# VH-VL binders against Protein phosphatase PHLPP-like protein (phlp-2): the designs that were tried, part 10

Target 1, 227 residues: Protein phosphatase PHLPP-like protein (phlp-2), of Caenorhabditis elegans (q09564r761to987)
Amino acid sequence: QIGVSGSRGMKNKQCIRQVRVENTFGFIDGGSNSYMSSSICRFMTSYLKENVSMDIRSILLRCHCELGEEGERLGASVMIIRVHEKRLEIASTGTMSAAIARNQKLKMIINGRYEIDDDEYSRIREAHGFVDEENRINGVIGSSRQIGHFSTFPVVLPTHSYRNIQLNEQIEGLIVGNNMIWNMLSIDDLNSTFHNNRSPIVVAKKIQDQLQSYDYGGNSNILVLRR

## First folded at step 4 (VH-VL)

Design b3 (framework fv_necitumumab)
Fold by ESMFold2-Fast, scan of step 4:
Structure b3 (fold): chain C 227 residues (1-227), chain A 122 residues (1-122), chain B 107 residues (1-107)
Amino acid sequence: as target 1 above (227 residues)
Amino acid sequence: QVQLQESGPGLVKPSQTLSLTCTVSGGSISSGDYYWSWIRQPPGKGLEWIGYIYYSGSTDYNPSLKSRVTMSVDTSKNQFSLKVNSVTAADTAVYYCARDLYDYGEYAFDIWGQGTLVTVSS
Amino acid sequence: EIVMTQSPATLSLSPGERATLSCRASQSVSSYLAWYQQKPGQAPRLLIYDASNRATGIPARFSGSGSGTDFTLTISSLEPEDFAVYYCQQYSNWPYTFGGGTKAEIK
C-alpha cells in the first residue's frame, strides 16, 4: 500500500533523473549537465537490476567510481531510497532533502548540505578550497559532499548520509526534493499540500505549481511516496 | 505530570511466558505524539531496547527478541503490556517501561517507570 | 546494527573536577544521539538529546557535543550527585542501540 509519484521542472528536465528498480528508487541531480545525470541513471538502472539486494550506500559510491572524464570537473547529487515492509532506508549525497509525513505533520529527516560548520570550513581551506557568501565551494559547487569533481578532490568528497527509519501505520509518506523546493516553500505549505491531497501525483504537481507561482521556472525533482 | 509504573510477577519459571503491564497516569496513552517502549537491563549489564507500541496497536521489536516478544495496548485502562514467551535465565533483568516522543525518526526516552525485577528460575 | 562504544569504562574523579565522557558510533549517526544518567537502583534519566540539547530540568553543567561518529558528554564541575553510570544511545538507524556505559566514581 505504498504509492509513488515524481515531477520535473519546466526548464531543463534532462539534468534531473529518476530510477526505479523493484523497491529501490534513485534520484540524480546533475546540476547544469544532462550528460552527467543520464550517465549515472544508466549505470544505476543496470547495476540495480543485477544487484537488487546490494547495500544502497555501496550503490551510491559505485556511482561515483563509474563517472567518466566528465567527473573531473562536474558532479551530481544522488539520493537512493529503499522501501521495505517495516523500514525505509535513505542514502544521500549532495543537496537533496527528504521529509516524512505523520499525523498531520511533516518533518525533515535528510537535509541537503548548504551550511558548513567550522570543522568542514577548516578542512576545505586546508585542501586549498574556499567557501563563498552563499556557502558554495570555489564559488560554483553546491555541496562539499557529492559525487564527481575529481579535479577538486579532496575539497569535495563523495561522502554520504544514511538513515534507516521504522515504518508503522502512522507514517503516511515521504517527500523528496532538490534544494530549491526546500528553499522556496515552507514546511507548513508542503504539509498542507501533502495532507489535503491523497494522490501522490497530485501532491507532486501542486508542489511544482507552487514553485512556478514564485516564478522559479528552474529544474525541480519531486518524489512523493504515500503509504 | 506523567508517570509510568510497571507491574507483573517477580519470578517466572523457565519455558513460561513473562507478562508485564505499564500503567500511565497524569496523561493519556491515546496521544499521537508518543510511542511507548519496553527496555530491559540484566543485572550488572547495560540497556537493551525491546520494542515499542503506538496507541493504534502498531508495534516494532528489536530483531534479537522479535520471535519471542509481543506488545499490546489497552486505551480504556491507559496501559500497555509486554509478553516474552519461552523464557530462560538470560531473560532475568530489570524491565522498564518508557515514553518515547517519536518525532519523525527521532527516538529519545524522556519518561521512565521505576523498573521491575523479573527473575527466571525454577 | 550500529555498535556504540563508550570510553573509558570507568572514570575516577573528585568533586569539582571536569568530566569528559566519549561515545563512538561504528558508522555516522549524524546528530541523532542521546545521553542518559543512571544512579544505583534507579531508572535512567534523559540528559541530552540531538547530541547537544539539554533535556528539561537538566543542570547547565551538563553539555553534549559532537556529530557523525564521535560524541562527548561534558560535566563542567562534578557534584557529589553526578557519580553515576552514563549511557549514550543512537537513534539514526534501526535498531536503536545503546553504548556499554561509563561509570563515574569518586577517586
Scores: ipSAE 0.006, ipTM 0.567, lowest interface PAE 9.3, mean pLDDT 81

Design b4 (framework fv_necitumumab)
Fold by ESMFold2-Fast, scan of step 4:
Structure b4 (fold): chain C 227 residues (1-227), chain A 122 residues (1-122), chain B 107 residues (1-107)
Amino acid sequence: as target 1 above (227 residues)
Amino acid sequence: QVQLQESGPGLVKPSQTLSLTCTVSGGSISSGDYYWSWIRQPPGKGLEWIGYIYYSGSTDYNPSLKSRVTMSVDTSKNQFSLKVNSVTAADTAVYYCARDLYDYGEYAFDIWGQGTLVTVSS
Amino acid sequence: EIVMTQSPATLSLSPGERATLSCRASQSVYSYLAWYQQKPGQAPRLLIYDASNRATGIPARFSGSGSGTDFTLTISSLEPEDFAVYYCQQRDNWPLTFGGGTKAEIK
């Protein structure tokens, strides 16, 4: 009963990947290194295939542990979604965000930009890291919470956000995407696109077309789930 | 065991589109552990990676060729294809398809097709 | 892009001799380096992956070493079938790049 669709664009060396194994969906943003995202995608795909009943948080953390030497200086944002008959699980690290459609409204349920509040800033400083004027960690990393970056531990941590959502009549669907979507398009515009179009593939395509109309050729990764 | 075989025209005219297909046998192209690549080799010269594709349709291309190259995959036929637009004599080469293996720390082209020579001339 | 430089371009040796082939990357590729062998009229064959791991079916006389920017392929005692062109390839960063090749030929 749930329809799925996605649309992707890529620019420069940034690499976004999607993977599906049964009812589990993975989204990987490896930033400027396509090998990091390819490596993580391959591992995630094989691990999910072999462990389809395993806790998605465990899968996410195991990806971090199994990155080998490439994880020393490189990292990735990762979101895993598992669809059950009566519930939806989401686990996320890094800059991927998700909004749930319920009662004619969209509401963010995973905020992909981990908040750098006073407590997080103090933690980063105490760990001998820094936050620059563009809110990057150590001048280059987009989130203080993501997979990899072993050499920066404990400045960057592989902690995740987790949601377990009961599927009921109030829930109409889900939009998942990287930070570009949420920065360039308003939640009201996304809500209108979602509810004015019944097909999830049409919703995803219209979101992609709106982004392209702003002359943005950068990476985008969009998943739309509808009931 | 898995084998790869290239097919397509051996002669292409300048400004036309070069189109090649790789057929995978003895195994499924729908494996999550592999990417599928095209590599070319001009006569008497070295190897140049063109791009790879995942069974989902996700691609990466060599930036030197990105404006002219498209790859596609057909999982029902167990095939993937390469198109190179606006060809010139510089595109004359033996074209190989290859399986891109990943086994945690193993990254390599472990299986190659035998190659097909494509000549660009009038 | 990462530039891969192989040396020497041509290596002239006799059967039974030890061959040492070098590959240098313009920046660190960690251990993400593969070696391939190509005989005339044939597709390349994988020899070594992850800098030092021998591929299935490859004879023990072939070994790889190195990390970071400097890598070596060693053939401990050349057999007649080993006279071929050898290519290194970095697997760390996009785009994938190959060295220019080293041709091993009989004296």
Scores: ipSAE 0.000, ipTM 0.425, lowest interface PAE 16.7, mean pLDDT 80

Design b5 (framework fv_necitumumab)
Fold by ESMFold2-Fast, scan of step 4:
Structure b5 (fold): chain C 227 residues (1-227), chain A 122 residues (1-122), chain B 107 residues (1-107)
Amino acid sequence: as target 1 above (227 residues)
Amino acid sequence: QVQLQESGPGLVKPSQTLSLTCTVSGGSISSGDYYWSWIRQPPGKGLEWIGYIYYSGSTDYNPSLKSRVTMSVDTSKNQFSLKVNSVTAADTAVYYCARDLYDWGEYAFDIWGQGTLVTVSS
Amino acid sequence: EIVMTQSPATLSLSPGERATLSCRASQSVSSYLAWYQQKPGQAPRLLIYDASNRATGIPARFSGSGSGTDFTLTISSLEPEDFAVYYCQQRDNWPYTFGGGTKAEIK
């Protein structure tokens, strides 16, 4: 069986949305803005119902193009996962990360924040943007690669990460979460929680409980996909 | 140490099926850590990935070849095989089998067979 | 499919010189890039995987760097046995695609 479950922090719950149409799952984090997550959720749901076989990278880019006027200054992190019989496709932009579970181990396959290496720093500077001490773009934006932020083009790009993962019998599922989850909890702790609990809902709840035990109830979005 | 060896006919007529086998020695094909691939190289040209197989029989093929390609695995003989249907002169190439280290995103063809030249000619 | 472009097509150098080989992907492949060496009449040999990790038995003079779309293979001081064709391969997305190769030849 394939299941999907998520748990959200006490804060920013309105800014985190999930979409499911057939074998395609969308995960949207509008940051501090509930309008963006709602708008993207409505568009993605409608678009997927009408275009169920559309390439997920194209869907991600359509979400960017359809943001309207609010996309001029606002943006969102988006991850789209499509489950096939023998493969898993992931397209992602923004600050969400994903780890694959296999044979009692977890390994990161998508790192949420685009690294600001020398080339990316030079690109941002040549485009007349700036990077602050927290790696925020123009003092506000959490990633140089996410949808929206039209007014900053080409400083912030809707460029996505794409993975096409072949599913073997050892692959048990995925954990998807924002940057804070991976910073506050070790991969070993997440691995233990995933493999000691069969239910994806229970896994997500236990991870959320661990985060809250560290007095963190803010921007935590946890999504668990299990076979 | 693990070694791979290709075998099969060196000459195939146009429209017929090209059939090759790769024998794995020094290690088990039934390892969950590896996929097993076929790659080809036309004379004087670059490398083209054909497809791979997992010991369970799960396969994926290059979309450019998918309609003509079938791979199979025989765990009792420690072998995997490639069939290419309806061959033409464009299928003339050296064919390599390779072990595909697809371990958690750490990716490489770490062991290759010596290659076998297949010529498609009447 | 992801198109891999290698430059230069041919690199003519003398033993002892530093070689720098470039590989560019048409879209991001993160760090999922491998480098192979092929000598005439031989199978390719893995040099570098995951952009910068040297394969077992590969001399320290070989190093890889880069992420996203731009990758480099560096040979710090060419030995006679290093004159060969080098291929990059992306492993981020299917189908796995190779660059056209860079031939390192004696000047």
Scores: ipSAE 0.000, ipTM 0.447, lowest interface PAE 13.5, mean pLDDT 81

Design b6 (framework fv_necitumumab)
Fold by ESMFold2-Fast, scan of step 4:
Structure b6 (fold): chain C 227 residues (1-227), chain A 122 residues (1-122), chain B 107 residues (1-107)
Amino acid sequence: as target 1 above (227 residues)
Amino acid sequence: QVQLQESGPGLVKPSQTLSLTCTVSGGSISSGDYYWSWIRQPPGKGLEWIGYIYYSGSTDYNPSLKSRVTMSVDTSKNQFSLKVNSVTAADTAVYYCARDLYDFGEYAFDIWGQGTLVTVSS
Amino acid sequence: EIVMTQSPATLSLSPGERATLSCRASQSVYSYLAWYQQKPGQAPRLLIYDASNRATGIPARFSGSGSGTDFTLTISSLEPEDFAVYYCQQRSNWPYTFGGGTKAEIK
């Protein structure tokens, strides 16, 4: 069972899309860059539905290759989750993160806040890009690893993270969210909310309410999976 | 202190079933914190993970061996077992049982049995 | 599956020297990597888990570092008992895979 909650905050549009096809979940964040960003989200949603049987890493890369003209200057964060009887697969690019819940504890398993170390900084500079004080690429792009942004290749690369993890009876579920959630709320607060509430929709709603109580000004989106 | 000990025949004929048991002492196999695994090592070669079992009976096996491998658990005896069907000379190895602390895949095999050599020969 | 490559295959050193052992993954395993020591005729022994955490009872001369695809096990000053085979194991993706091992031998 899945619970979802989101808020536009100070932005005019919600550009986050969720897709479910059988045991595969797609979580797409095209940002808030008006009609064009929304169009990219729509395209990727349709592509994922049409290609449900493909390896999830291949689906993510195909989304990049098939973006068309809109991909020239725009991009998106994409996380694809496939649930098996004994395993959980996650493929992700961009700024979304995921934490798994087990035995009263939350542990990060995908961190979308890609750290720009000395090697990555040098790579970006050699490709004629720059990194600002907020670790944004060319002042506007949230991650050096994201789909789209064809005009900034090879500064921004469509590289993904991939996990394939075992599931046992102690695993209670998963929390997925965009980077604002992980910046505003502590893992301890998220852990308390997850384990004090059985319903995934209630968990997602309470996390959203916590964000609102901190006068959060941006878009939020939360997916909670419970076994 | 928790200890693991393998037992079973040291010689198995080709095409027969290899059967091993691991006895856990000093702690309970019914702990939700642990998986219980089998690992093998052919003479002079490296380590190969075979499979794991949880105390509920839930198993998963290395895809390279899955069609030939079965694990079982007996919580009343504090034991878990391995069967490998249709053995060949390639199955000659030292077989280890091990405790696997499950922490989102981060932990490791923290306690190992001493190992038991199984030779497949006619 | 993720392929783990260890180098060198054999490391010949004298007691008191620093040993540096490498382990490389075919794709990112984050910090989900363990190191084991195996002496002749014995079971492997856990040294390091989660890339850099020392297991209970392991001497301070052993340390692990790295993340992503490149990992290192360091023994700051080799003792006679440290001459053994060392294996790395990735814990990020099922099935869990081991490296081919590095044998540390006396020069």
Scores: ipSAE 0.029, ipTM 0.618, lowest interface PAE 7.7, mean pLDDT 82

Design b7 (framework fv_necitumumab)
Fold by ESMFold2-Fast, scan of step 4:
Structure b7 (fold): chain C 227 residues (1-227), chain A 122 residues (1-122), chain B 107 residues (1-107)
Amino acid sequence: as target 1 above (227 residues)
Amino acid sequence: QVQLQESGPGLVKPSQTLSLTCTVSGGSISSGDYYWSWIRQPPGKGLEWIGYIYYSGSTDYNPSLKSRVTMSVDTSKNQFSLKVNSVTAADTAVYYCARDLWDYGEYAFDIWGQGTLVTVSS
Amino acid sequence: EIVMTQSPATLSLSPGERATLSCRASQDVSSYLAWYQQKPGQAPRLLIYDASNRATGIPARFSGSGSGTDFTLTISSLEPEDFAVYYCQQRSNWPYTFGGGTKAEIK
């Protein structure tokens, strides 16, 4: 069995929603508009119930295709995780990152934000977008790869990353969060918090408290998944 | 220093079961830090991962082998074994055992046995 | 399954020359890529793990680079013992898959 918990920071204008249908988990960060998170959450829940065996990458793309009016100017980060007996599948787009936790060790397996190399920079510029000094797209969008933002096409694309990982006996769970968590907290601190606390809600709360103690001022959203 | 050594018959008849054993020396197979894998290489071709086992008996296999594969571990002998059922000429290959150091994002096969050629022929 | 494509299939060079070997993944594998060297009649030997980290005992002339879908193994100055077949392996997605190999031959 997998337990999931989340926590949000005081300065956070984003809302993370969770979906669970059988062995499939969805995590949705709709940014500044709560309707986006709720809309995708409702669609994903309904779609998963009707299409329980559908490939998770296809589900992610269907979320993009089914966005309404809000999808024209707003977007979302989406991470879908499917747990099998011996494997873990993850499909992700947007700014959420995930680290796998195992006995006394923690390592990133999904890095949020698509890297803006020379080719990606040129693609964005040719599409009449721009990249600022913090790697934001058009000054406000956190990743060049996420669902929604139809009006910017082809500047922002619903491209996903995909992992299919063998589950070994040492894997205890995941930490999923936005980039501020990984920027402000050391992997060692996150590792200690995860492995010293068995309750996912306690882990999420302690991570949130650590971020607040640094007075960073950025948004924070944390999800903890434990077996 | 850890070493791996394959052993088993070099010739197997079609439709029979191919059985190989890997002996680990210089270290314990009961280490929680490692998985133990089999990889094969048909003559003149590339490498194919077969499966892995943990010292607890937990296994995972390459689906391309259609569940013809079983691995087992004997911690008292520091050995792990591979069985491939219903062999055909396509199973003729050099078979390697390897130590699989899993470090978060799937590290690498850091120690290999010397390999053993198994020919499937009547 | 992720398909790994290595190029060129054969690389003909002289000792002292720089060798550049390419490995492409059909999907993003982040940095979860290993390189192995295999000489005739021998087991593969680990050279590089996590795309750019040299394994223990591997000479400094070997280096790995790349992330995502495009990876390169570089041998800065070929020694006679470096003429071998090189394989890349993605470690991102189960099942683990290898490239078809690049054979480095003496010119």
Scores: ipSAE 0.023, ipTM 0.628, lowest interface PAE 8.0, mean pLDDT 83

Design b8 (framework fv_necitumumab)
Fold by ESMFold2-Fast, scan of step 4:
Formats: sequence, C-alpha cells, structure tokens
Structure b8 (fold): chain C 227 residues (1-227), chain A 122 residues (1-122), chain B 107 residues (1-107)
Amino acid sequence: as target 1 above (227 residues)
Amino acid sequence: QVQLQESGPGLVKPSQTLSLTCTVSGGSISSGDYYWSWIRQPPGKGLEWIGYIYYSGSTDYNPSLKSRVTMSVDTSKNQFSLKVNSVTAADTAVYYCARDLYDYGEYAFDIWGQGTLVTVSS
Amino acid sequence: EIVMTQSPATLSLSPGERATLSCRASQSVSDYLAWYQQKPGQAPRLLIYDASNRATGIPARFSGSGSGTDFTLTISSLEPEDFAVYYCQQYDNWPLTFGGGTKAEIK
C-alpha cells in the first residue's frame, strides 16, 4: 500500500543518497559533496540494521557524531522518516523540505530553509561566523542548521525539526525534496501532479520533468510516499 | 595514473592472522577524495566486499567479517593494510584493494590492484 | 543485506551476437548499480555505474538499463575480447553486495 520512489536531476545524483531499513527511510543530500552523503548512508544503514527501533532523532544526531574527520569541513542535509501503522515520524536537519498530502491538499510540515532572524544572526556573529546577502553561512554553507561542519561549531548546529503525525484515512502520502523543488514549483502544481498519478515513481518523474522545463540543471532529490 | 599493488604472504596457517598491504602510486591517499577498500574472491566464486578505510583512519567493515577484520592506513608510506584474524580454509581467496568513484559519489570501484592469492593451509 | 541474483549463470554465444545479462536485487537499489567485467587472472574492470552510465574508456557496444530491482547489461555485438565473467554490484545499501556472476563463453 505504501510506495516510494526517487528521481534524479539533470546533472548527476552522486551527492544524493536514499536509505531504507524496514519501515525507516533516510534521505541524504551532501550538496556538492558525494563523500559526505556516501559516508552518512553507510553509517545510517548499518546503524539502523542493529538499532531498528531507536528514536530517529537519536539516529540523526548519531550521524553527526560519527562523521569523524570528514565532518570537520563538510556537512549534509539529512531527513529520516519512519512509517508506523498509526503514525508517521519525521526528523530533519538542513535544506530539505516535506509536505504531507491530506484531504486532497498539500501542507508543508518540514521547512528546510532555517529563517535567519535577528536572534539567529546575533548567535552566528557571537560565534564568530557571518551571514551574507544570500543567507549563506561563512559565504558557502546553505543552512545554519545541518550535520557536520565541526570546525564552525557553534556557528552551524546539528539541531533538527521533528514531527510525529497521527495516520488516519485522510492522509494520502508525502513529498520530500530539496529546496529548489519548493522554490520553482507551486504547491498547487505539486498537489495536482500527486493526485493525477497513482504511481509514486510517476509522480517523482513528472516533478523532475516540470523542473527541467524551467531550465533547472541541478540535481533534484525527490521522494514520494503514497498510500 | 593511479595504480594499486597488493603485497603479503601467499600462505597462512589456520588460526593465524592474514596480513596484506596495498601500496598506492600516482596519487596520494592523503588527498581526502577517496575511500579505499578490500574485496576478496574465493577460487571459482564471486566477489565479497570486506571493508573500507579513509586516510584519517576511519573504517567500516562488512558485518559478516567485522569481528575478525581490522584495517589501517599509513599516509607517510601511501599504504593501507588489512588484517584478518583466526583464518580458516574459507578465507582462501584472491584479495584485491580498490578505490571508489568519489567524483561520482559512488561505491563502485574504478581502480583495482592486480590481486594477491592467499591460501589458508597447513 | 541485499542479495543480488544474476542469470543465466553461463551464456554461450558466437562473436557478432547480442548478449543480454540480467541482475535482480532482493529489494530496490534505485539505480545505484554497477557492472564489472573480469577476465581470467585479472582484476574486475568497471563497465557501467548508476545502472546506465558507461565508465571512461568503455566501448559503446556496452549498455546498461533498468532501475529498482531489475537490471540488464547488453552487449550489442560480441567481440572476441568480451568473453569474460560479468558481475553486478549494488551500492544503495550497506554492506555492498555483488551478484554471483554470468560467464559469457564462446560457442
């Protein structure tokens, strides 16, 4: 009853990894770096197999703690989704977002771009970091909240968003993707694509095709879950 | 061009430790761009991934072998090594060292050593 | 672990013929699938990665297709040097796993 599919963008998919162990799904985006996404994928898969019932928030934080030397200068966005009979859990850090399909509508439940308000700006400055005009941290990092970047601590923090959603008959599925999907496509367009196509693989492919029609040449990281 | 070369004894007695070294030439292990793996192949059989190491010493092993396997790296010699403890006849295989496809973010192996046959026999 | 199953175990063909080799995963590996060629006494050589991308220096007669659990390696017209053992490998989930191999032999 639950289908999952991903879609590759126009360039390459090397920096993007998906993990599945039983009812737990991991979605990893290393940005421009394939090393980090591969390392996290290996750790998460192994750790989940040995600790299949561990809290997904704890798993996400352990991904941060176990990065070793590579985590000093590199980072990644990570989203972990666990599907239960009666509930859906999501833990996320970084630039990925998620929308739930419920009652024929899509609603954002995880917003990947952390808002840099006055308090966050002050925190970053007090930690000897800086925020540029594009809201990049130290000129290069896309979010002040993601795993890795140990050398910048406490400028970049591995804090996460967590949602625990009761599954009922109205919940039809989930769309997960990187920021470009949500910036380039409207919620209404995504909702139409989701409901006009039965197959989650077809939904993900059509979203990728829509991105390409806007001349988007980057990687799209799209996971669609459908009941 | 990067080349990998395995070295170590061709014969190991049952219950002893198998020790192999991979020498990397034409590139630096310390570049930080690649993971380095060991893969084995018993005579007439398929391939089995043993584990990987990064130049910092970070490792991960196949769970089927984790209790018996240790890898190490020596950046000053541009080498990485494999130890398999308590060997049995089942450990008889050609052992390969290999580099992954870092530029493509894949754990596919684009560069391989020539392989070294290790026989476990009295 | 993900089990990779290759079929047939042995493929007997003549030069010039088309070869199709199958690889099936016990669960979805998306398109994180590689193909290798191994000749007797030699290390494996990477042919295809990401299910369909040819590695550097690999002739155009080699092509890969498929996604999810069902993959195919096609050699459009066998050359004498193509008679070898072929392995598939998944790298979607840890540990990395290989198929049992398909031996392409001359008829």
Scores: ipSAE 0.000, ipTM 0.428, lowest interface PAE 16.8, mean pLDDT 81

Design j3 (from i2 with heavy chain G55D; framework fv_ivicentamab_arm2)
Fold by ESMFold2-Fast, scan of step 4:
Structure j3 (fold): chain C 227 residues (1-227), chain A 119 residues (1-119), chain B 110 residues (1-110)
Amino acid sequence: as target 1 above (227 residues)
Amino acid sequence: EVQLVESGGGLVQPGGSLRLSCAASGFTFSSYSMNWVRQAPGKGLEWVSIIYSGDSTDYASWAKGRFTISRDNSKNTLYLQMNSLRAEDTAVYYCARDYWGSYEYFDYWGQGTLVTVSS
Amino acid sequence: AYDMTQSPSTLSASVGDRVTITCQASQSISSWLAWYQQKPGKAPKLLIHDASSLESGVPSRFKGSGSGTEFTLTISSLQPDDFATYYCQQYNSYSSYPYTFGGGTKVEIK
């Protein structure tokens, strides 16, 4: 049996949205733009209700294609998770990350901090973009892979990471969160919180509380699944 | 018992093509992600490609556009189609089973098949 | 990139010796590391997974340790069957570099 819990803390999280239709979950982080995240959330919810069996990578790409004028200069991180009886699918673009709990350890399976290696750096430069000393694209954009940012195509691409994981006896669950969770909390701290608490709701709440104790002050979005 | 048997290696000229096969037995093939790993003579191990149980694929950056991994679950067989071969592709190619999930360690390996790219 | 640096490249040892092989990751990989043994002309064989978990049927003289960026494989009393090349491998998930191997350590007769 899989238990699910989401936590957003006590502050308003207008730029972060969560979608659920049947066994499919969506996370949308529009950064500073509430309209972007709301628009994508409405589209995704409608699309999932009408196309519940559709490939989640196709859904993510369609979210990009269906962005209006706002997509010209703004973007969003999107992660879609589909839970099956014996497997788990995740598709993600942008800065959200996911870790699977296995044999008393957490293993990153989606890394939202897309590392700019030599090949990616060359691609960006050939497309007439630039990478600054903080690994921001054109001095502003936090990831070279996000939906939106039409005006910077092909510098920023809506390409995604995809995982299809078999759920065996060693898989204990999943933690999903926006990038600030992974930047501020160590994998060891997250692992301790996950394994010291049986309830996924309690795990998500404790992670949220830890972020607030570090004076984060910003938005957080957490999903915890436990078997 | 788990068994992986590679075949299809041989001598090819630069620019040529070759298809490798890996016959799997002793386990539910369709439930596992499968990998190709190569080893140039006297060199170390280098990952080439993975195909997930759901048939999605990933490749080493240098392999994209030239190599295609595929599987036939009805025949319990893994394939690697290699096009535009170069001298630096000369290696023993191993079929390896990913431990019950994506991006895990390799619990079983085949014996390997030698690909020599030479004029 | 998750570069894996293995040292030494070659070591000479006698039967009964304690042998230590080191593997260093360019970034933290938690405990997501395996060790393989490869004898000449043969395929690699899994020895240890998750940094320290001994694979079934592998002799207890093999021990893995470490986490984060530094890992070791120790053979407490080298046997004739242990002369081989050893490889570490990271499998800390990342879309661009899901697997990388160390350069290998050849354990030779002294």
Scores: ipSAE 0.113, ipTM 0.638, lowest interface PAE 5.3, mean pLDDT 82

